# Ledger of designs, part 4: VH-VL binders against Putative ATP-dependent RNA helicase TDRD12 (TDRD12)

Target 1, 87 residues: Putative ATP-dependent RNA helicase TDRD12 (TDRD12), of Bombyx mori (Silk moth) (q1xg89r1618to1704)
Amino acid sequence: LSKPKICWSQNKNTVKLKILIAGIEDYKLKIEDRAVAFSANHCDVEYGFKLELYGVVDVNKSRHSNKGQYVLVTMTKLMCRNWLALT

## First folded at step 8 (VH-VL; framework fv_namilumab)

Design H39S (from D1 with heavy chain F105S)
Fold by ESMFold2-Fast, scan of step 8:
Structure H39S (fold): chain C 87 residues (1-87), chain A 121 residues (1-121), chain B 107 residues (1-107)
Amino acid sequence: as target 1 above (87 residues)
Amino acid sequence: QVQLVQSGAEVKKPGASVKVSCKAFGYTFTGYYMHWVRQAPGQGLEWVGWINPNSGYTKYAQKFQGRVTMTRDTSISTAYMELSRLRSDDTAVYYCARWDEDWDSGAFDIWGQGTMVTVSS
Amino acid sequence: DIQMTQSPSSVSASVGDRVTIACRASQDISSYLNWYQQRPGKAPQLLIYAASSLQSGVPSRFSGSGSGTDFTLTINSLQPEDFATYYCQQYDSFPYTFGGGTKLEIK
């Protein structure tokens, strides 16, 4: 199981996570109030991870999409504050 | 100046192949994905596929899978799109376009001038 | 794939008019929408990105608005060079898709 490269950014209200796998067709992603889990098979490599988030997110206002160059996860913070780290 | 310059118009018979070139000027060629978009006469824009000029990795629209091939030559900053087994309904202007992203905001900010490919008997 | 629908397909207008063009996505695309202008015989040009951000060098009479599924391009005080076809394009999810275009014609 390989862990893909990720990068993230935030503002007071949101955390955005990029999963840097280009050209992916199918993936599974689950956003929970304190965790995000990802899995996919791409170019004969199995990718996956589960991150226990620094803070709590609003699952119903969070989303994800395949941007082609990466998968973007946008998570709405339940508490309007700056996170010191992603996890 | 940043620009994309495409090869000239082509006239082909049904069943032939065509290879269109797109040369990049004024920026780091390997830093941006290159997409191909076509437009049949009087019709709208249709996405064909993209190539990562750095890795050479490609992705094509399902409709063109198996008869389109995208390549690049980094030594001359040029991308290519080859379409085989041409049919009359492949008659279109073919554009290359650069995808420019600023973190998660992106757009086709630079377009080639277009290459008219006419398929007729 | 995400379907993009533009309305109207064509509109006739006069110089000085305010024109609005609509674009609807088949699902929520947040603000991941661009607008392009294509003049006859020319390649498309970027006008607006991220639903409402004006591209550098584009006249301020152009503006974009909307989020989610419904988007609008507005041209305030139409100029002769604005008679062109306009396309919206979503980039929320691959494959990226274009609207069918709105042709802006002289009355």
Scores: ipSAE 0.652, ipTM 0.897, lowest interface PAE 1.4, mean pLDDT 91

Design H59H (from D1 with heavy chain K59H)
Fold by ESMFold2-Fast, scan of step 8:
Parts: sequence; structure tokens; C-alpha cells
Structure H59H (fold): chain C 87 residues (1-87), chain A 121 residues (1-121), chain B 107 residues (1-107)
Amino acid sequence: as target 1 above (87 residues)
Amino acid sequence: QVQLVQSGAEVKKPGASVKVSCKAFGYTFTGYYMHWVRQAPGQGLEWVGWINPNSGYTHYAQKFQGRVTMTRDTSISTAYMELSRLRSDDTAVYYCARWDEDWDFGAFDIWGQGTMVTVSS
Amino acid sequence: DIQMTQSPSSVSASVGDRVTIACRASQDISSYLNWYQQRPGKAPQLLIYAASSLQSGVPSRFSGSGSGTDFTLTINSLQPEDFATYYCQQYDSFPYTFGGGTKLEIK
């Protein structure tokens, strides 16, 4: 199971995560209140991870989409607090 | 200053191939994805595919898979789109366009002038 | 794929008019919506990005609004150079898709 490169950013209300796999056509992503899990098969390689998040997110206000160059996960924080790290 | 300059118009017979070039000026060529979009006469815009000029990785719209090939030459900051087994319904203006993005937005901010490809028997 | 529908397909207007064109996405795209202007014989040009942000150099008479599935481009006090075709484009999800275009014609 390979872990893809990721990068992240935040503001007071959201945490954004880019999963840097370009051109994937299908993936699975699950956002839980304190975790995010990803899996995909791309170019005959199995990619995946599960991150235990630094803080709690609102699953119902969080979303993900395939931007072509990467998969973007936008997670809405339950607490307006700066995260010192992603996990 | 920043611009994309495409090769000139082409007239081809059905079954032929065409290769359109798009040369970048005024920016770091490998820093932005390059997309190709076509437009048939009197019709709307249709996305064809994109290339990462840094890696050479490409992705094509399903309807063009098997007929289109996108490449680039980083030494001359030029992207290419080759379309094979041409049909009359491939007649269109083909545009290259730069995709500019950050965390908050993404857009086709710079477009080539377009290359008219006419396929007629 | 996300389908983008523009209405109307064409509109006739006079210089000085306020013109509104609509763009509807088949699913929620948040604010990941751009507007482009294409003058006859020319390449498209970016007008509005992220649904409502005006591109540098674009006249302030252009504005965009909306979020989710319904978006609007407004041209306040139409000028002669504004007679063109306008396209919306979503970039929430790949493949990126364009609306069918709205042609703005002289009345």
C-alpha cells in the first residue's frame, strides 16, 4: 500500500487537504469526525492512508472532489481553533 | 508579456493526422498544466485533455482516448497536441490554455490564439 | 460528468442595458465556477473566477454571483465591445465542463 504525497492548509474554519495523485478516475474517500481515509488504484499501484486528525470536523459540511491534478478534501472544523499539525 | 502562440491553420483529409504546437512565453513553462480545448464552427467549447509539462503526464477526455497524444519539449517551452484518424467532425479551432490555480481558485487565465483544423474530403 | 446549462442561448440588447445571464450546474459545485468572454474570431478570455472574483483588467461593469448550483453573470451598462459569447465553466470536479454559451447580440 503506497502513501501518496499530500499537502494541507487551513484557515480558522476549514482544513484543506490535497492528495497529489494526478489523473485518477476513481477513488474512495471517507471523512469521519476525527479521521479521513483514502484509497485508490492508479497505474497498477494501490494507494491509501488513514489520518487521525488533530481536531474534530463536521462531516456533513465537509466535502471532497477530484480536481484532476489532485483530490481536494475540504473539512469544516467544529471548533474555530488553529491546528498545530494535520494529525 | 505572458502569452501562448500556436501554429498556423491546417487542412487535412479524412484519416490523416494533425499536430498543433503551442509555445509559451513569459512564464515558467513547467509550473502550470497545459490544457487543450476545441471549438467546432458555431459550437461551444469542448475539453480535450491536459499535460503536466514538468512530468510529461497526460490525461485525455474519453472520447479522444486512442486518437490524441499530447507531448511537450521543455527546452523550447512548447506543448503539442496530435490528433490522428481525422474525421470531418474533428473540424474545429483547437486552443491551448494555461491552468492557473492556488488554494482558493483555478482558471484558464491565458489562451493561445487558436489553430483552425479543417478536415474535408 | 457535471453538466452546465446556460440560459438564455442568446439575448438581444442595446448599449447601456443591464444584461443578466444564468448558469446552472447539475450538482453542487460550491463556488468553483468561472466566466469567460469570447469575441467573434478570438480566443476566450477570463472575466470572473471563483464565481464572483473579477479578473485583473476586466471592467467593473462585469460581476458574478451565486453558489452551489445557480450562478449569474451581470453586465451593468452594456458597451459596444461586450457583444460576444459568454461561457461558464465548472472546476469543482474533473473533467472540467463548460456551459453551452450565451450569445449577446445587438438589438
Scores: ipSAE 0.562, ipTM 0.884, lowest interface PAE 2.0, mean pLDDT 91

Design H59R (from D1 with heavy chain K59R)
Fold by ESMFold2-Fast, scan of step 8:
Structure H59R (fold): chain C 87 residues (1-87), chain A 121 residues (1-121), chain B 107 residues (1-107)
Amino acid sequence: as target 1 above (87 residues)
Amino acid sequence: QVQLVQSGAEVKKPGASVKVSCKAFGYTFTGYYMHWVRQAPGQGLEWVGWINPNSGYTRYAQKFQGRVTMTRDTSISTAYMELSRLRSDDTAVYYCARWDEDWDFGAFDIWGQGTMVTVSS
Amino acid sequence: DIQMTQSPSSVSASVGDRVTIACRASQDISSYLNWYQQRPGKAPQLLIYAASSLQSGVPSRFSGSGSGTDFTLTINSLQPEDFATYYCQQYDSFPYTFGGGTKLEIK
């Protein structure tokens, strides 16, 4: 299972995660209150991971989308504080 | 200063291929994705595809897959779009456009002047 | 693919008028929407990005608003150079898609 390059950023209310796989068509992504899991097949490579998050997110206010160059995960924090790390 | 300059108008017969160039000036060519957008006479804008000039990786709209090829030459900061097996409904102005993206948001901030491709018998 | 619908397809106005143009996405695109202006015979130009952020160098009479599925471009005190076609564009999801355009015509 290959692990894609990821990068992240945050503000008071959200944590955003970029999954850097350009041009994927289909992927699976599940946001849980303290974890996010990703899987996809691209160019005959199986990608995936599961991250145990630093803090708790509001699943119902979180979203994800395929930007073409990467997949963006936007997670709404349950408590408005800065995370010291993604995990 | 920053600009994209495209090749001149082309007139082609059905079944032919056309290759349009887009030369970048005033910025780091490999730092920005290059997209191609077309516009048929009197119609709206239609996205064709993009190329990462750094890696050469491309993605095309499903409608054009199998007929379009995008390439670049980093030594002369030039992107190319080749469309094959031309049909009369491929008649359009073809634009190259730079995608400028920060962490959160992006936009087509610089556009080429457009290349008119006419396909007729 | 995400469908972008603009209304009206054309609008007639006079210099000094306030004009509003609507853009609707077929699904939630958050604020991942841009507005472009295209003058006859010219390439499109970026006016507004991220739904409401004015591009550097664009006159302050242009403004954008909205989020989710419904967006508006507003032009205050219309000027002669503003008679053009306006397009919205979503980039929430690949492939990126444009609205059908709104042509702003002289009355």
Scores: ipSAE 0.514, ipTM 0.878, lowest interface PAE 2.2, mean pLDDT 91

Design H59Y (from D1 with heavy chain K59Y)
Fold by ESMFold2-Fast, scan of step 8:
Structure H59Y (fold): chain C 87 residues (1-87), chain A 121 residues (1-121), chain B 107 residues (1-107)
Amino acid sequence: as target 1 above (87 residues)
Amino acid sequence: QVQLVQSGAEVKKPGASVKVSCKAFGYTFTGYYMHWVRQAPGQGLEWVGWINPNSGYTYYAQKFQGRVTMTRDTSISTAYMELSRLRSDDTAVYYCARWDEDWDFGAFDIWGQGTMVTVSS
Amino acid sequence: DIQMTQSPSSVSASVGDRVTIACRASQDISSYLNWYQQRPGKAPQLLIYAASSLQSGVPSRFSGSGSGTDFTLTINSLQPEDFATYYCQQYDSFPYTFGGGTKLEIK
């Protein structure tokens, strides 16, 4: 199982996670209140990970989409504060 | 001056191939994805595909898969789009465009002037 | 693919008029929408990015609004150089798609 390169950014209200796999067509992503899990098969490689998040997110206000150059996960924080780390 | 300069108009017969060039000036060519968009006469804009000039990796719209090839030459900051097995309905102006992105918000901020490709008998 | 629908397809107006152009996405695209202007014989030019942000150098008479599925481009007090075709473009999800265009014609 290969772990893709990721990068993240935040403000007080949201955490955004980029999953840096370009050109994927299908992926599975599950956002839970304190975790995010990803899996995909791309160019004969199986990718995946599960991250236990630093803080709690609002699943119903969180979203994800395929930007072509990467997959973007936008997670809405339940508490408006900066996280010291992604996990 | 940030600018994209494309090759000149082409007239081709059905079944031929055409290769359009797009030369970048005034910015780091490998720092931005290059997209190709076409426009048939009197019609709207249709996305064709993109190339990452740094890696050479490409992605094409499904309807063009198998007929389009995108390449680049980093030594001359030039991107290429080749379309094969041309049909009359490929007649269009073909644009290259730079995708500029601030983390997740982006836009086609610089466009080439367009290359008219006419496919007729 | 996400379908983008623009209305009207064409509109006739006079210099000084206020014009509103609509763009609808087939699914929620948040604020990942851009507007481009294409003058006859020219390449498209970026006007508005991220649904409502005015591109540097673009006149303030242009404004964008909306989020989710419904978006609007407004031109206050039309100028002669504004007679062009306008396109919306979504980039929430790949492949990126454009609206069919709205042609702004002199009356």
Scores: ipSAE 0.608, ipTM 0.890, lowest interface PAE 1.7, mean pLDDT 91

Design L11E (from D1 with light chain Q27E)
Fold by ESMFold2-Fast, scan of step 8:
Structure L11E (fold): chain C 87 residues (1-87), chain A 121 residues (1-121), chain B 107 residues (1-107)
Amino acid sequence: as target 1 above (87 residues)
Amino acid sequence: QVQLVQSGAEVKKPGASVKVSCKAFGYTFTGYYMHWVRQAPGQGLEWVGWINPNSGYTKYAQKFQGRVTMTRDTSISTAYMELSRLRSDDTAVYYCARWDEDWDFGAFDIWGQGTMVTVSS
Amino acid sequence: DIQMTQSPSSVSASVGDRVTIACRASEDISSYLNWYQQRPGKAPQLLIYAASSLQSGVPSRFSGSGSGTDFTLTINSLQPEDFATYYCQQYDSFPYTFGGGTKLEIK
């Protein structure tokens, strides 16, 4: 199981996560109130991870999309404050 | 001055290939994805594909898969789009455009002047 | 692919008019929507990015609004150089797609 490169950013209301795999077609992503899990097979490599989040997110207001160069996960914070770390 | 300068108009016969160039000036060529967009006479904009000039990695619209090839030459800051097995409905102006992205918000901020490709007998 | 629908396909207006152009996405694209202007015989030019942010150097009479699936481009007090075709473009999901365009014509 290979771990893809990730980077993240935040504001008071959201935390955004980039999963840096270019050209991926199919992937599985699950957002829970305090965790996010990713898996995909790309170019004969199995990628995946599960992150235990620093804070709680609103699953129903969170989303993800394939930007082509990366997969973007946008998670809405349940409490509007800055996180000291992603996990 | 940031700009993209494209090669001149081409007239081709059905079945031929055409290769359009796009030379970048005034910025770090390898720092931005380069996209290609075409526009048939009197029609709207249609996305063709993109290339990462740093890695050479490419992605094409399904409609053009197998007929289009995008390449670049970093030594002269130039991107290329080659379209093979030309049909009359490939007649269009072909644009190169730079994708500029601030983390996740991006746009085609700089466009080439366009290259008219005419496919006729 | 995400389908982008613009309405109207053409609109006739006079200098000084306020014009509104609509763009609808087939699914939620958040604010990942740009607007471009194309004058006859010219390449497209970026007007608005991220649904509502005005590109540097673009006149303040242009504004964008909306999120999710419904977006608008507004031109306050139309000028002669604004008679052009306008395109919306989504970049929420690959492949990126354009609307069919709205041609702004002299009345």
Scores: ipSAE 0.653, ipTM 0.897, lowest interface PAE 1.5, mean pLDDT 91

Design L14N (from D1 with light chain S30N)
Fold by ESMFold2-Fast, scan of step 8:
Structure L14N (fold): chain C 87 residues (1-87), chain A 121 residues (1-121), chain B 107 residues (1-107)
Amino acid sequence: as target 1 above (87 residues)
Amino acid sequence: QVQLVQSGAEVKKPGASVKVSCKAFGYTFTGYYMHWVRQAPGQGLEWVGWINPNSGYTKYAQKFQGRVTMTRDTSISTAYMELSRLRSDDTAVYYCARWDEDWDFGAFDIWGQGTMVTVSS
Amino acid sequence: DIQMTQSPSSVSASVGDRVTIACRASQDINSYLNWYQQRPGKAPQLLIYAASSLQSGVPSRFSGSGSGTDFTLTINSLQPEDFATYYCQQYDSFPYTFGGGTKLEIK
């Protein structure tokens, strides 16, 4: 499994994660209350990871979408505070 | 100062290929994805595909897969869209457009003037 | 693919009128929606990004609102240069898709 390059950003209410694999068609992404897991096959490479999150998120208000240039994961925080780190 | 300048109008026969150019001015060409969008006469906007000018990586709309090829030449800040096996329903104005984005937004902020491609017998 | 539906397809209005046009997404796109203006014979120009943010240089009579699936573009006190076709565009998910357009024409 290769780990794709990721970057993240936050405000008080949300944490956003970019998974930097361009042109991906099919992927699996699971958002849990304190974890996010990703897997995909792209250009003959198997990608994946599981991150244990710094804080707790509201799964029902969290989402992900394929922006084409990357996959964006938007996670809504259960507590409106700045996280000191992604994990 | 920021501008996209496209090549001139083309008239082609069915079955031919056309290659449209889009030259960028006033910004770092490799810093922004370049998209292509077409518009048939009297119709709406239809997305064709994009290219990452830095990597050369491309992605095309499914209906154009196999007929469209997007390339770029970083030495002259120019993007190209080639459409092959032309049909009459490919008659349209073809636009290049720069995609500007950050964490909170993304938009086609700069557009080329358009290139009319007419496919007729 | 996410389908974008604009209504109405055309609107007749007079200078000074307030005009509202609608855009509906086939699924939740949050606020990942832009509005473009296309004057006859010209390339589209960005008016509004992220559903409600006014592009630099665009007159304040233009405003956007909405989130999720239902969005509106409002033009207060219509000016002669505003007679054009307006397109919404989603960028929540690839492929990015446009609405069919709303033509604003003189009454």
Scores: ipSAE 0.475, ipTM 0.869, lowest interface PAE 2.5, mean pLDDT 90

Design L14Y (from D1 with light chain S30Y)
Fold by ESMFold2-Fast, scan of step 8:
Structure L14Y (fold): chain C 87 residues (1-87), chain A 121 residues (1-121), chain B 107 residues (1-107)
Amino acid sequence: as target 1 above (87 residues)
Amino acid sequence: QVQLVQSGAEVKKPGASVKVSCKAFGYTFTGYYMHWVRQAPGQGLEWVGWINPNSGYTKYAQKFQGRVTMTRDTSISTAYMELSRLRSDDTAVYYCARWDEDWDFGAFDIWGQGTMVTVSS
Amino acid sequence: DIQMTQSPSSVSASVGDRVTIACRASQDIYSYLNWYQQRPGKAPQLLIYAASSLQSGVPSRFSGSGSGTDFTLTINSLQPEDFATYYCQQYDSFPYTFGGGTKLEIK
C-alpha cells in the first residue's frame, strides 16, 4: 500500500487536504468526525491512508472532489479552533 | 463535458409554489456545493442559498428562510430548489451554479442555463 | 450583509479602449472577490477569481486587482464580444452578495 503525498491547510472554519495523485479515475474516501480514510488504484498500484484527525469535523458540511491533478478534501471544523497539526 | 441543465420555464399564480431542477453532468455531483442565484428582469444577481449534495445540508439567505427548500437526488445527480408562497417580486431567472474551491478561493465556475419563473395574477 | 457597490453603472467605449470597472465592499473582504461576465440572454461566466486570478480560457486582456474593500476589473483593448454586464461577488461571508453590475456598451 503506497502512501500518497498530502498537503494540508486550515483557516478558522475548515481543514483542507490535497492528496497529490494525478489522473485517478476512481477512489474511495470516508470522512468521520475524527478520521479520514482514502484508497485508490492507479497504474496497478494501490494507494491509501487513514488519518486520525487533531480535532472534530462536521461530516455533514465536509466534502471531497477530484481536481485532476489532486483530490481535494474539505472538512468543516466542528469547533472554530486552530489545529496545531493535521493529526 | 461538465454542464448543468435546468428544467423549463414556469408560470405561477401568487401564493403557489415552484420547483426548479438542475441536473449535473460530467463531474462528481457530491464533490461540489450547488448554489442557487436569481435575477429579476433587468436587475442584478441575488444569492438564494446552497446545498451540500453529499450530506443534504443547506444554508439559505435570510430573506428566503421559511419559503425556500433545497434538496437533491444523488442517484440522478439532480438538485432542486422549491420556492413557496410566490409573490410577483419572485419573478426572475433562477440559476443553479457549481461552487469550485481550493485553499484560498471559491468561485461559481459552471452555471446552469437558467429557468424563468414568472409570477402573475 | 456585505454590500457591494459597482461604478460606473454603465459605460460606453470604443473598440481598442481600456476600460476600468470598480467594486467596493462595505467591509474588509480580503481577496475573497470574483468577477463575472454576463452577455444578454446568457448565464454569467467566471472571469477572475480571488481578486486577481484569471480563469482558464479567459482572454488575457482581462485583469483584476485590489484587496480589502476596493477592487478593479480592467479590460485592455476592448473587443466587440466584450459587450456585456460585469458583476463582482464577495464570498468572505454568507450571504454571498453581488455588485449591482456595470453594463458595457461598445460604441
Scores: ipSAE 0.075, ipTM 0.750, lowest interface PAE 5.1, mean pLDDT 88

Design L15D (from D1 with light chain S31D)
Fold by ESMFold2-Fast, scan of step 8:
Structure L15D (fold): chain C 87 residues (1-87), chain A 121 residues (1-121), chain B 107 residues (1-107)
Amino acid sequence: as target 1 above (87 residues)
Amino acid sequence: QVQLVQSGAEVKKPGASVKVSCKAFGYTFTGYYMHWVRQAPGQGLEWVGWINPNSGYTKYAQKFQGRVTMTRDTSISTAYMELSRLRSDDTAVYYCARWDEDWDFGAFDIWGQGTMVTVSS
Amino acid sequence: DIQMTQSPSSVSASVGDRVTIACRASQDISDYLNWYQQRPGKAPQLLIYAASSLQSGVPSRFSGSGSGTDFTLTINSLQPEDFATYYCQQYDSFPYTFGGGTKLEIK
């Protein structure tokens, strides 16, 4: 399966992840306290990944949505601090 | 001066096609998605579709799939929307609008002046 | 698709009045909501983005509030140029959708 291009940003409270696949209709995304997993089929390509996160997130305060140009994952940090890396 | 300038009003018969242009000034044309939104007389705003001017990739509202085609010409910073097999209920003002976004927000910050397309027999 | 409902569909007011316009989303959209003003015969203009952020150049009498599903646009001390139609728009999820509009009419 192909790994999509991703980019991320953070502040003290959140980590945001953009999954750069434009125009996808449906996808599966699972946020766990230390991991995020993604899968989707788009234009006959199977995309997917699982990232083991640098820190712990609050699953119940985390969300994701399809912005059309990309899928946005917003993960709320359990501890307010900067992550040195996404994974 | 950032602006979007659209082509002039069109009157078409049912079954015809119309192609509306939207020329960008004052910014990097390929840096922003361009959307098209229409408004029938006395009605609200209805999203039609968008184009990524850099890649040419397009996405259309399901209602218009198969009848609308969006293209662009990067050499003249111009986006186009062509609507085919016109019906009387396609009569509307068609707007192009720039989508500006970052990590925290997104908005239609610049709009074209609109192009009235009238479909009558 | 996320449905956006505005209320009222029209409101009559006088210069100097305080007016509030409501917008409701069919599901949680966080703060991914914009407000646009459309004067008769003109294209829409951005007033407020991200539910409460005032667009540069927009008078301070305009303000937005709300989060989740319920949002409000407030105009303090109406001016003659404010008589227009106002639209909310969600951008939490594609396709982006607009409310039906609220027409602000002179009394």
Scores: ipSAE 0.588, ipTM 0.889, lowest interface PAE 1.8, mean pLDDT 91

Design L15Y (from D1 with light chain S31Y)
Fold by ESMFold2-Fast, scan of step 8:
Structure L15Y (fold): chain C 87 residues (1-87), chain A 121 residues (1-121), chain B 107 residues (1-107)
Amino acid sequence: as target 1 above (87 residues)
Amino acid sequence: QVQLVQSGAEVKKPGASVKVSCKAFGYTFTGYYMHWVRQAPGQGLEWVGWINPNSGYTKYAQKFQGRVTMTRDTSISTAYMELSRLRSDDTAVYYCARWDEDWDFGAFDIWGQGTMVTVSS
Amino acid sequence: DIQMTQSPSSVSASVGDRVTIACRASQDISYYLNWYQQRPGKAPQLLIYAASSLQSGVPSRFSGSGSGTDFTLTINSLQPEDFATYYCQQYDSFPYTFGGGTKLEIK
């Protein structure tokens, strides 16, 4: 299992991840209240990770999209507070 | 090609319901919020609400609470807006629009062609 | 709800003119403001996002500026295809709201 590079940012209301893997056709991403899990196959290599999040997110208001050069994950915080770290 | 294709024009009587569809092409349907915006003839744009196609969670403008229902079918990448108890002042073009966002910006980058809903007796 | 007020509601101009359209928010929205162009009989199209960022494919004669409560859209050297209605939109908070529109008419 290879782990893609990720970068993240936050504001008061959301935490965003960029999963830096380009040109994937499909992927699986599961957002749970305190975790996010990713998996994809690209050029015969299996990529994936599971992150235990610093805080709790609202799964129903969270989303993800394939932007071509990365996958963007937008997670809505349940409490509008600053996270000291992603995990 | 990223595209939103809406169902055709509808003519309804006051008190009826209308259900407009919006089919997405060329992108991951569950990755973007879908919003609905209407425009009465000769008037400006009015936000109706949005749906998260991944979860099915919805938010509606207070003006439409109790009369609008937004749903989606992920198997066919289609969003729906149903408006009930129609009044003459619901006559408008109804647009679906994709909300695209990044770190700290967002915008309606792709719009459907619009569906004219006419409510007349 | 955040109210968005556009001025003027209509403006008459000639090809080659510089036109400025104003948009005012009833409260501070930082730079969370977009501009859309709607040509007659067509759906709106995104011109400018985040107050000042030009959407890909949009001509450079369009520019946006402002932050907080006061915003402007400027069209340098107006072209025939620019005669349309322009709308600002805030996305600082729900419900998202649009300005009333500014109709740009040929003189």
Scores: ipSAE 0.037, ipTM 0.726, lowest interface PAE 4.8, mean pLDDT 88

Design L16W (from D1 with light chain Y32W)
Fold by ESMFold2-Fast, scan of step 8:
Structure L16W (fold): chain C 87 residues (1-87), chain A 121 residues (1-121), chain B 107 residues (1-107)
Amino acid sequence: as target 1 above (87 residues)
Amino acid sequence: QVQLVQSGAEVKKPGASVKVSCKAFGYTFTGYYMHWVRQAPGQGLEWVGWINPNSGYTKYAQKFQGRVTMTRDTSISTAYMELSRLRSDDTAVYYCARWDEDWDFGAFDIWGQGTMVTVSS
Amino acid sequence: DIQMTQSPSSVSASVGDRVTIACRASQDISSWLNWYQQRPGKAPQLLIYAASSLQSGVPSRFSGSGSGTDFTLTINSLQPEDFATYYCQQYDSFPYTFGGGTKLEIK
């Protein structure tokens, strides 16, 4: 299982992840209230991870998209608090 | 190739409802919030609300609460805005617009061509 | 709601002029401010995002500046295609609000 590089940032309302994997066509991403899980198969390599989040997110206001050079995950915080770490 | 294509002009009587469609092309429909903005003739832009196409979650401006309903159909990458109990002052061009965001910005980067809704007797 | 006030509401100018348009927010919005151009009969187009970042494909004669409550859009050397209405928009909080617009008219 290969683990792609991940960058993250936050503001008052959101936590954003960039999953640094380029050129994937299909991926699976599941956002839960306290976790995010990613998986993809590309060129016979299996990529994936599961992160247990520092805080709780609102799944209904969260989303993800393939930007080509990375997958962007935007998670809306349930409470507008500063996260000291991603996990 | 990224574009939003809206349904054609509508003429409605006061008290009727109108449903405008906005079909997305060239991007992951569920990855971006879709907003609706209207513009009365000769006037400025007024935000109506937004929908998360992934979840179906919506948020409307208070002025339209109770009269507007936003929905989407992910199988055809299409968003809808329905406005009920139409009044003459609802006469406007209604735009759908994609909200693009990243680390440190958000913007309406792609707009539909607009749908003229005329409310008259 | 955050009120966005643009000044002037209209300005008459000639090709080659330097034009500045102001936008004021009723409260601090940091740099969460965008500028859009709307040509007659057309949908708005994004010009500047995050107060000062030029959108890809937009000519370098356009620039944005400001933070907090006071923002400016500048067109350094006006071209014929620039005669349009310009709107600022805040996205610090919902509801998102637009300025009243500044119509740029040929002298």
Scores: ipSAE 0.039, ipTM 0.740, lowest interface PAE 5.2, mean pLDDT 88

